# Miniprotein binders against Biotin--protein ligase 1, chloroplastic (HCS1): the designs that were tried, part 10

Target 1, 330 residues: Biotin--protein ligase 1, chloroplastic (HCS1), of Arabidopsis thaliana (Mouse-ear cress) (q9sl92)
Amino acid sequence: AMESDASCSLVLCGKSSVETEVAKGLKNKNSLKLPDNTKVSLILESEAKNLVKDDDNSFNLSLFMNSIITHRFGRFLIWSPRLSSTHDVVSHNFSELPVGSVCVTDIQFKGRGRTKNVWESPKGCLMYSFTLEMEDGRVVPLIQYVVSLAVTEAVKDVCDKKGLPYIDVKIKWPNDLYVNGLKVGGILCTSTYRSKKFNVSVGVGLNVDNGQPTTCLNAVLKGMAPESNLLKREEILGAFFHKFEKFFDLFMDQGFKSLEELYYRTWLHSEQRVIVEDKVEDQVVQNVVTIQGLTSSGYLLAVGDDNQMYELHPDGNSFDFFKGLVRRKI
Short names: E, the ipSAE of ESMFold2; O, the ipSAE of OpenDDE; V2, 0.75 times the mean of E and O plus 0.25 times the DockQ between their complexes.

## First folded at step 7 (miniprotein)

Design S13 (from B2 with K41W; at its last look DockQ between E and O 0.12; V2 from the best seeds 0.00; counts 0 for: pae E 10.2 > 1.5, pTM E .749 < .8, placed apart)
Fold by ESMFold2, look of step 9:
Structure S13 (fold): chain B 330 residues (1-330), chain A 86 residues (1-86)
Amino acid sequence: as target 1 above (330 residues)
Amino acid sequence: MTIKITFKIEAMKMEIEIEITVSDPEELAEIFRWLLELAEWFGADEVEIEVRVEENGKTYKFTIKVSDPEEALRILEEIIKLIKEL
């Protein structure tokens, strides 16, 4: 009996003729693959009338591309109305795609995390993944902090330009985004070192206009300015790439130090007192430390009641890193 | 001879995989030292390195999982000697 393949349609869109020629080349070669052997159909935006734009909730490719003023990031877009993982699209096809390519979907029913938990993306979430390259493995994980900062600044910038109230999106170390004590987003990064480069894939989920399961940015806006227009996923993503490209250039040129002051104003942890667990032989002993910032490796820097400096590491067992921190003397 | 090295580490919830392919076993010592230094930089308590060798139509696979970086280096040096005898 003939079975339907789990097929996937990917719409390709370029900012300029250079990216459009890349899209045509990819389509002609049928070069993109998914990890699960799902059959992939590549479609140019000019051909995609059946997949795009009669639903106001579909991602508006033209609105996004018209907003792009970057030189590297966000200039090549891959979209599907439904995907298992935007992250898999860009990471598995890293070498075939221009660096800085972004994959966006309206619905993602399979996510990644530290466990087998399935993060379902209800409609209205901004779900995207994009690529970059780095050279120094010791600072690769710091990219999560750069991305987090670019998201928070993008939301601020869109609100400012539209005359909307400021939404105070905060960073929970290492990769979560919060508003009013509730999670509104998260960042997932992976890296594969090949050919003397770290190929980095960045996934972001942000609750822009979803009704459940937590809060979203537009729900916060409705509470603050009930009669205002609302945030669009396309506007935030465009602002994200504008902020990210600037921050990434600073990060690569001057290191994370260039962003630290803004980062510490945006994160939740300045002067936060936390309980850490020290394992002495087979016993677990609790101590209190005060967070001071980040170490050069990107872990938490803290001072104990003994006035000694410590680096704080998650124990790897808890989804909330702050429930299992272990300290190491510096 | 084709030698593929796979090394995986997690730092601050970010998964980092290093895949290196070389044809000369003489390059392995430097690669292993670099991987162990990276693991130490991120404070990893346990390292896992996979080495896959293809030579003369045969495939050999070595998996190293150790919690002591000095022991890991000694084991990796023995693996280099074995690979040179293929």
Scores: ipSAE 0.729, ipTM 0.894, lowest interface PAE 0.9, mean pLDDT 86
Fold by OpenDDE base, look of step 9:
Structure S13 (fold): chain B 330 residues (1-330), chain A 86 residues (1-86)
Amino acid sequence: as target 1 above (330 residues)
Amino acid sequence: MTIKITFKIEAMKMEIEIEITVSDPEELAEIFRWLLELAEWFGADEVEIEVRVEENGKTYKFTIKVSDPEEALRILEEIIKLIKEL
């Protein structure tokens, strides 16, 4: 069977004339590529209005673009009804895209998970990736925490503006999002240092409207308020970039310390007791430590029963990040 | 001469790839110190640095894989010396 070279359609949207001219330039050059050499078809938003059937389940470009009042983030949008990975689009085209460009898809069928596991995102998930630049490599991993906070605060902001019950999205360190003990989202960041800058690609998946396999935000909302208006992916993404731009500016100006209190109120790990494995004389010894916060490097800070402070490192082997922690004395 | 340095680190499940291209071997010492400082900052147990040199249509590849920063600096000095002799 000839695997039909499924041409990927990318709709290019600009908030202003500046981003619109970038979109025209990219289309004219046909410069956007996918890593698997999938044939890409570039379409301008103005041309797509005739092609996009009003499928009520498609990402509403106009709703999102009208919500964007940011200066740097989310002003250039790439949308596709189906993509292998939003992360691949922004990372492989980083130099061609404005910094802060976002790629969104309705269906992601080869999403980059950390493991060899292909993350398939069904309809109802908010799947997006965007770009940013950083200069200090030591704080690059902390961007995951800023993104996590921005997602949690974005959901709150949308609920507040709509007069909805509060959905308490919590952070499972380092990059998962939980509601009522169930995973509803995750963050994937990668960075490539080029031309004296860290080029950061940030991928976010948030389950807004698909109740499987765990839960989604709208299922939680219906449980609290059955007659409530549902959350839209476009509203959350717009609110995200508003929160993220603010938090990113605070982070770049004052460091993560400016966000630390909010992070600790939002995470799951306040005074959590965790079992860590130490190697002592070729024997694995289990110790219990109590999570106190984050270290300056962004690892978990914990205290032992000996009152010694430890930095907790992932062993890289455990699927559950909290089952594969190794302590380092600090 | 074209010297390409590649360094990869994972910190808090974020992959960071550093790629630097220089023409002067003398720049390697500062770059490597910076990479080692980053590795130490993230508590890396092992540092792997790849150096590719393109000179006279030949490609030379050096891989440094060390757990000791001082050993890494010694190996670097030898690599710089070897590159200057190309």
Scores: ipSAE 0.745, ipTM 0.913, lowest interface PAE 0.4, mean pLDDT 89
Fold by ESMFold2-Fast, scan of step 7:
Structure S13 (fold): chain B 330 residues (1-330), chain A 86 residues (1-86)
Amino acid sequence: as target 1 above (330 residues)
Amino acid sequence: MTIKITFKIEAMKMEIEIEITVSDPEELAEIFRWLLELAEWFGADEVEIEVRVEENGKTYKFTIKVSDPEEALRILEEIIKLIKEL
């Protein structure tokens, strides 16, 4: 089955009476918009029993919302069984939604024109987007690192709470998540600037319970403990917002320095020796540097064999972590 | 008069779009200094800033492409003079 470019149903769910009243207001105004003239239908959770089925594989709105203990993030939920982009839902409607609203979908699709050209993600991936505001543009891109940390710590917290083996989720700078050398997730952030604030939209995809051929957290867990209970997307998302709100508050109050030690323990790059390609007069020169951490702006800090400090910038066209990295002396 | 300034930057693969609307061309210098400082913070070798002016039903567009902040501010001074003549 395929969603028409002409229509989309969004289910709205609130944590308290405050969020519930916002949902009612949005439905009455029919004010949410999506690109490409998509017609949006807004449905309150109480009215959506036929759409929000008691299906093992569908995201359980109540399970997630009952787990939320945050004061800002994740208290207003938008869900659809199938979307082209959760990011579009929150970013195109930033002014209409409470800051911290989250959009979740079970299936994300991409492709143009024909049904045969449409790719669909496996059901079981945790795919969500949410919003926040920041004032200092210099630290806006560092939010990617705060989000990455919150995901890794949320997985650990859920495993710990359920008495499960430790799943070692690692960060691959700047925005990917890995387990046992295989990509398990990614983060995409964008920002606009309005009314003297940066309006940030955060998108996250995390392979929790999807099938082959990709790896997922539950596949790793089954490999370590075949008879263990499986991780639930709803529990991970709840734990994510708990960790994210704490880390975001630290980040806003004390800067990234407050999270820096935890970040370096979690990322793949401590003391990593890498070959960086420099282009001088169209000649490729290779230099060896050792990764030391992050610069104040958020790029990789590296040291050459001469003890000279370098900032490493990615080539926007490169898909490999170190391909196209360029040294800049500090 | 409505003056819209548009600036885009990418840092650590994150896209940031800045759009500011003012009515007084004298405000442009402060805005430009802020944008240039942000670009320098993220290591941009060259920046492009678009200024769109709406006056009496007409639209004027100025594009400033800059590597040197001082040169950018000199170009901006001339653009401000042109805007004041509209």
Scores: ipSAE 0.783, ipTM 0.911, lowest interface PAE 0.5, mean pLDDT 84
ESMFold2, look of step 8: ipSAE 0.708; ipTM 0.883
ESMFold2 (binder alone), look of step 8: mean pLDDT 77; pTM 0.724
OpenDDE base, look of step 8: ipSAE 0.739; ipTM 0.911
ESMFold2 (binder alone), look of step 9: mean pLDDT 78; pTM 0.728
ESMFold2, look of step 10: ipSAE 0.005; ipTM 0.335
ESMFold2 (binder alone), look of step 10: mean pLDDT 78; pTM 0.729
OpenDDE base, look of step 10: ipSAE 0.726; ipTM 0.905

Design S14 (from B2 with K41L)
Fold by ESMFold2-Fast, scan of step 7:
Structure S14 (fold): chain B 330 residues (1-330), chain A 86 residues (1-86)
Amino acid sequence: as target 1 above (330 residues)
Amino acid sequence: MTIKITFKIEAMKMEIEIEITVSDPEELAEIFRWLLELAELFGADEVEIEVRVEENGKTYKFTIKVSDPEEALRILEEIIKLIKEL
């Protein structure tokens, strides 16, 4: 969409007649909004044949929707070939969309089209956002861990079902995904509070089949088994929602402790030694601590050589996993 | 009387924005305690709470910015008293 003449077409697709009626209602009201006065056009999947056939490599709505067996998540799909943010689509329209709705795009762009550089994501990245509701603010940020687990398990499930080699996707706390020391994905969550509920928007980017110099799941797979069938974004997304719904129900019923063992088997930080820098009276003091896990709030639990337990709250750039360095504010 | 409370916090890179609207000042003490508990749980070094009050067609704005949680409750109790006098 052009900055000075911004317009966007959103294709709506539902799993059953219930979701299909929601799509018809939304199109009739024309109520979906995007930031920066972007003009939104709503199109039903049944009417979108010309848009879908522009490129054989576009996300296949039917392939995804036919794979869904969930009861809540992923049953209502919004798709556009090009968007500035899938996250904005679901978060700005939270009240209009069924909870659990997912937005997918083939190309995500950033920047202004006039004087500023315009960045576009490579086609083949799985970029999606979806919504959920939570009531207890104390555990809202832990949803990021549930999402990351669902992604790693979804990849394993698809590989297993297709008879493919194991791709070991790891979690870098708090919200990044890695394979062989290279980033393949990331998770961004935001929440607003309304009517005694936290309205959570979850955004995920996963490098499945992008042709960039950076690694992706299919590049790793080709390295292990050059003759194998490739992973499809639609299959991974379907598997993701199956795993996420199960993990989310478990998390809501029994808390994060029910998923904690799987999380520690999957993250990069088990028994990692980290140097923590503190300033004491303008002197820099370095302490070595060993990561033991997570606190109940979701921060890093570490043990020092003095056998004391520490909760680490790294700020933005203060945690460098590969250097094992965390810097504290004083 | 319409009282709108806005609070924003970040936990593990996740942004959480809380907006609560109430009509009864007696609810404020419980709300403020809850917000400060969330701030402490997520290790916020500095807390900013904005309170907007609409009464008799006029808007009053109170902004509380504290780095010491022990002082925050005392300041909020005084603000509640001021609101009750509107």
Scores: ipSAE 0.716, ipTM 0.876, lowest interface PAE 0.7, mean pLDDT 83

Design S20 (from B2 with F42W)
Fold by ESMFold2-Fast, scan of step 7:
Structure S20 (fold): chain B 330 residues (1-330), chain A 86 residues (1-86)
Amino acid sequence: as target 1 above (330 residues)
Amino acid sequence: MTIKITFKIEAMKMEIEIEITVSDPEELAEIFRWLLELAEKWGADEVEIEVRVEENGKTYKFTIKVSDPEEALRILEEIIKLIKEL
């Protein structure tokens, strides 16, 4: 009672009888674990009617599952009304869960990441994490770009199906999502290596229907079409997995180059001019570069005023992303 | 002999951790070359590799932190020789 993260209930939901049997097996073994000796209770969807209410603004498991038409991703769902981290649920239990399992929560009260407040999780934010496997480590960091594209295309697809105007979701390299110059989401990936494979956990936060402190997709939609129907987290997540599975297969088969044109049409950085500060001896020199695209490593490719090509890397000592970029000649 | 290799890196805000356990020091050269190839592909400007060796109830730790691939290979060859002496 004193510690809110000392105990939690995880509701397990499967797309078909295959996933339902996995859920039953997990519950019987009581095999899912969370950090700091958190006591985990596993509940099957059929037993969770007291936790899932139609009149609440809670994530609708059935609406999400009914939208899933994928073969791998999103077919096994873990849901809790409140969690410290959806990322911890999937990453700590990678070996126990089917690859492609997704964890969703309505409220995330602790974040992972670099700063004290990396992820805001007010109610109405679509907060989820899911897993995948990759064998070729060289392209693992590029998965962030595949995820970003899938989110932007999922929003467009849902708008198309509902006859709504397009919400122009843009990518801010490497992992942020923006609409009309305001941040609406972000992506955080982690990976471990096991049995000759990279085990990737993907986390996504997307402001769909949350209130302040920033904007959300439904606020943008109301501004464009005040009498329109609202976007639902469940429909966006379903569309996300449909797009992600398609893009992931393309990425694995043909590499990121197959998605590169779409990525550049979607990102904020085409032909952007950036001032990079280089330190030479005890002097600070400003250099102007123009963003051309991505290098094979996934960093920003830029051309300088000297017509030389540069790869831009973050400087760990800066709080401003663009002011903290370091120029490396290619 | 149990040899555990740990490689942790942040590539474009993504945290990647590689842990490999082997019993034969002869496997280390290929593992180290692979890790350095990954670091280069990920655009890393500095890499840190930790090697923990358990032999006859004792634990030995080697940490390699380098920014030059050629310097890294030379240091790794010396570490392999030291491990073979345990």
Scores: ipSAE 0.739, ipTM 0.890, lowest interface PAE 0.6, mean pLDDT 84

Design S35 (from B2 with E15T)
Fold by ESMFold2-Fast, scan of step 7:
Structure S35 (fold): chain B 330 residues (1-330), chain A 86 residues (1-86)
Amino acid sequence: as target 1 above (330 residues)
Amino acid sequence: MTIKITFKIEAMKMTIEIEITVSDPEELAEIFRWLLELAEKFGADEVEIEVRVEENGKTYKFTIKVSDPEEALRILEEIIKLIKEL
């Protein structure tokens, strides 16, 4: 037995006839699965008029799809007004979905049933997940940095196209996005390994038009130019996939080094001083290190007071990943 | 014989789960070397590899937990020998 709200409707939308045929095939097989015995029903975009409301500020599938000019990413879209996890949709169905498929939701929730407290994300947050494949496990975690860059550059591109003031979105290593010292977004990547390939699922949350709990892009924009047109989730997502496909191709062809200069211009950590606590003969000693960049593995490269180079790794004992770093001599 | 290797690593908050199924124990040494190289690349403090073997209706499970890559290789070689004797 399942509660009625344990059922989920997924709307399928394709960029071309190729993706439309994939959507029809998936619906006919009814093969998509979600965790915790969630019942899944698949609906084609043409059948979704009851779920897609232009007047309730739901994500506009047509506006997004008409903006896509990519060859791989974002051409197959899965949408639901409310989901427990966009990441679960793409990761649990990796083998069934075209690589590069994106799942979007208006509201993401955590918790079970209506009898317990259920956390819900504010409407207006751009929440999406998509898939990709990589062969070399040594560079798989660096994809997080490529995704971060694509988000920051997508915001700039939309602002430029609309004649809006620049919003300075910065990267907080390894996977957070900040504006004016406040968190506006985050990235969560996972990977499984199948058929000699790494199956990567990328999840992104970006506060576009939701002011809680911290801030959003449109709140920052209104502060700079109150009379300006607002940013739309659909336009940012379209710009994201355009930038991501470009950066992903550079990353695959030339490695992260091809994006490294842009990454350092965008992140919060150039010349940053960090206090690291080391255990020496049962004494805790504070050491100051200065961030220089990234190592080839993707960890922070820092120089200590001893003028030696260190790679900074998480120690597993801190809720603040950046503050919980330990240094390893390289 | 069915041999299932399960390995999990976390790098910069990203979780990578590797599951490999083979039928020939001779493939294990190359797989184990590759997993250890990934663990070393991302600075894992402890390496945990699970090996599940199914043979003639029986299931055998080996769990390798080491913080030294050289000790890991020694233990893996011993496990390969045990599997070949099943």
Scores: ipSAE 0.738, ipTM 0.885, lowest interface PAE 0.6, mean pLDDT 84

Design S37 (from B2 with E15M)
Fold by ESMFold2-Fast, scan of step 7:
Structure S37 (fold): chain B 330 residues (1-330), chain A 86 residues (1-86)
Amino acid sequence: as target 1 above (330 residues)
Amino acid sequence: MTIKITFKIEAMKMMIEIEITVSDPEELAEIFRWLLELAEKFGADEVEIEVRVEENGKTYKFTIKVSDPEEALRILEEIIKLIKEL
């Protein structure tokens, strides 16, 4: 039958016998759901290995799984060559999947409705989503900073292990990744609440081996060392989960303060000067402020030449209803 | 009686959706206080809380838009009172 955005096939892969039995149970129940009544077919990795491959350089499930040494994250893998959203796969099936399950796709597409044009991500981008649980809503949004940091450190770790030149991946607050002034990735987190826990779905896109639309890690690497071995999506993802699990445990035990120094060494905003514009009595007032770090809520903390503190928010000016604090546009 | 509370907040571009279902109106004051504390923590300009009550086949919907702390508390107290009278 023809594949469309109204149907998809998901390949299930487990690290140990425990995860493999979960995969078998899910297939037998056919219980995974996707939005818009999308028909889902579940395939075990053992069944997928017997299929004829196009030799299209698809994500290598075995290479990834062999790199996993974690205790929680990345031990259950869901893969499809093409999906509308890895995020939807994990978020719509949170109750059915082990916490820490990861979904990976080679191509993510948008606008597959009958009357809309199709957009597709370039092949070679590492597109994945995974789940976690948190109890304290006050620190839930800080998880995106832990994720960002884990990505930058994972790239560094893979380069170090392979003897490759250092690729300087930087964080653009709150959720973007940059190399040499060009965007190479982004993070999108969402959360629901169930049984007194926040069910967090984390989505990450990282340009590893795709040259369009801006740049990728392997293009930067080739510019520095043209004859070097290339970075592999599978090894970066494995390193990501190893680093993320360590940082997540530290974050849960000691709070974001424990990661704050490393975060400031990695982000683009240390000592950055920013012009903040306010409308006061129909006059535009400009104040120059210097970025100092993060507030306890996770927003940018800045200080003006008048020693006034500013909390800066993305995407516009607004007013805090409890504090009378005027929020500033970045 | 089934009472469903729905609350959404965005913090640093992250969307957090909270849905809580209770059967006892006495639990509402604590839930509302908790949601307002989260809203304050993340500097929400206006917070919208939806309360949906189902009782004997009838559905009642209350929507609270919060931009002032004293007004929020007053509205929440009146909604709890109304629900207790269903």
Scores: ipSAE 0.729, ipTM 0.876, lowest interface PAE 0.6, mean pLDDT 82

Design S47 (from B2 with T6R T21E)
Fold by ESMFold2-Fast, scan of step 7:
Structure S47 (fold): chain B 330 residues (1-330), chain A 86 residues (1-86)
Amino acid sequence: as target 1 above (330 residues)
Amino acid sequence: MTIKIRFKIEAMKMEIEIEIEVSDPEELAEIFRWLLELAEKFGADEVEIEVRVEENGKTYKFTIKVSDPEEALRILEEIIKLIKEL
């Protein structure tokens, strides 16, 4: 007989009285659910005193909320000191939460308490998920690129406001973030479709101040300017939503074309040479192509010898950026 | 009659799950064409569509898994005819 059901405390915080009333309603109905029979306790920010005072490095809800100047995204915050998945919180409760709600955690873990090796993210990593709605399935996957741009521009914006040297965050297609050849973050999006709308859940992990042997933004900053003030997760997240809402509005109004030039200036793949492997009569044939950009579907557009055009559909495990190798499926 | 359609694709590592509920089988042809067009746009090698029909207290399940869009359309047309007979 195994003891104890899993339990989770979610702190709810609103930007204005409108979001505060939503938080009170959710608490009264106790309507939020999580997978694997996890028992959920909802706590209003005003009641969460004991969860934040004993940890100087916990995510500062008020610092984040005071930075929010958006009209839709990030105005309703769900926070927990420890979660298995911020993505699960927003995706499993899409119908209950205001669209644009964000979930943040200080520690994200993988595995169960009965496993030999339960992985935990180091504190200082910015781990968050939020929701949005789209109607056109043909452009839904392009949202990953809009999110990536918003992260890179948010970092630059915070550095500008604080008078810090810029950290050159680059995009590795389709959904990774790099600094100086090392991964500092990643994006995971999922979508369901109900009532003629795509319900999109966006998850982001960004190494801001994790302090572990893994590289992070503050480690890069200290390398460039050792006496500089450090970047704060709360300020980056606030700047992210400001940039994201702006880019999302441009994307919805004018399509990805409105962001395309900025995306190509920010990604790692301009003029990259790539070897594509295809099977011909049980032999592997290698062709060298040069990446030109993105197709309308969001895949890599490349040009080979004789100016032939290729749309590359590698799965995530088939594209090795540093080796320039793409292996096609069958 | 309650008809539930489930379809799942992956595009640039993003999972998209489509669930549609309709009561009129006449809507199915347009839905199926739309799902196949999304699958082709994102380079799906195989298409899997699940259709569940609840009628007069009974549940019927149809699962289509094909690699050819023309084959998929033919099978889906046959399924629509069968549903209309329920």
Scores: ipSAE 0.717, ipTM 0.875, lowest interface PAE 0.7, mean pLDDT 83

Design S56 (from B2 with A44V)
Fold by ESMFold2-Fast, scan of step 7:
Structure S56 (fold): chain B 330 residues (1-330), chain A 86 residues (1-86)
Amino acid sequence: as target 1 above (330 residues)
Amino acid sequence: MTIKITFKIEAMKMEIEIEITVSDPEELAEIFRWLLELAEKFGVDEVEIEVRVEENGKTYKFTIKVSDPEEALRILEEIIKLIKEL
């Protein structure tokens, strides 16, 4: 029953008595909903002994929660051993959950992501979603870059604390994560607007201890230092929220310019030459451009062979990212 | 009268859904201008705005699709006039 789409159990865990009272209230109301008439059962962490296995394979709620020192993000946790989408849990229940709530699962099936494919993740992938609010719609999409930076810096922080070599996690604009030329993660953000605020749901998948489909952080670490201690999903998630809250506050106070230098040091695209396809009437023309950075809107800023500046926008019809870019002269 | 405006944009592959409910048609001009400004900021070539009006137990639905931002505002002003007549 808990292993199928017909029903699921959501385990609620809070950092302090305040979050614990929220969890009790949600359980009493039984108000959380999921799509496709999925029956939802809400369980407090203390009552979840039959779901929380004593093996080390399941996400360790206590290890994560004990590491949290944030003031807003990650203090209320929703966990299930198996979900169709962590993103759906937080986005469909935005009004019911404290802002900053995080949902984590060990196995995601049918998933949500950039490709929207039917798929099942193995255990070891860190899959989570959380919420935040913003007021200025012009900078809402830039949150994807703040999230990306927080992930890369969190990995470095965990490696540093454990005395491990740094894993060089890079950003592939706008929302993918790479190590040694192989994809290790992705970010999916969506937003709705209500009561003069943008309600943002952030979803992240990061291959920590699963080698499929390409690689994972622990595989990279073993390649560099075969006898090293392994990275844990719980430690990375804790470090993520610490970094994210810091970067989010900086972003809200000083704008993306405050993070821009770090972003360019971390992304794959500094001075990259790319071929973009321009569709002129019924003819496809290929042009070479050199990436210079980001525009104020958050799109790629590039210089063409005519020495003019262009803003590059994704073409929604292409699955090949750079072949789907369209130039707009600025 | 209840007026619901729905507008979706995609910026750097992030979907943003805007839903605004108002009771006074006089508020629509400012809302439409704001939506058009967001669309221009993120390079939306065709603006699609859905408006649902509920009045005297009846529901009216219509969709506005325009590619020219300057002409869009003029079309929206005409629609505001039609709504005021309900």
Scores: ipSAE 0.721, ipTM 0.883, lowest interface PAE 0.7, mean pLDDT 84

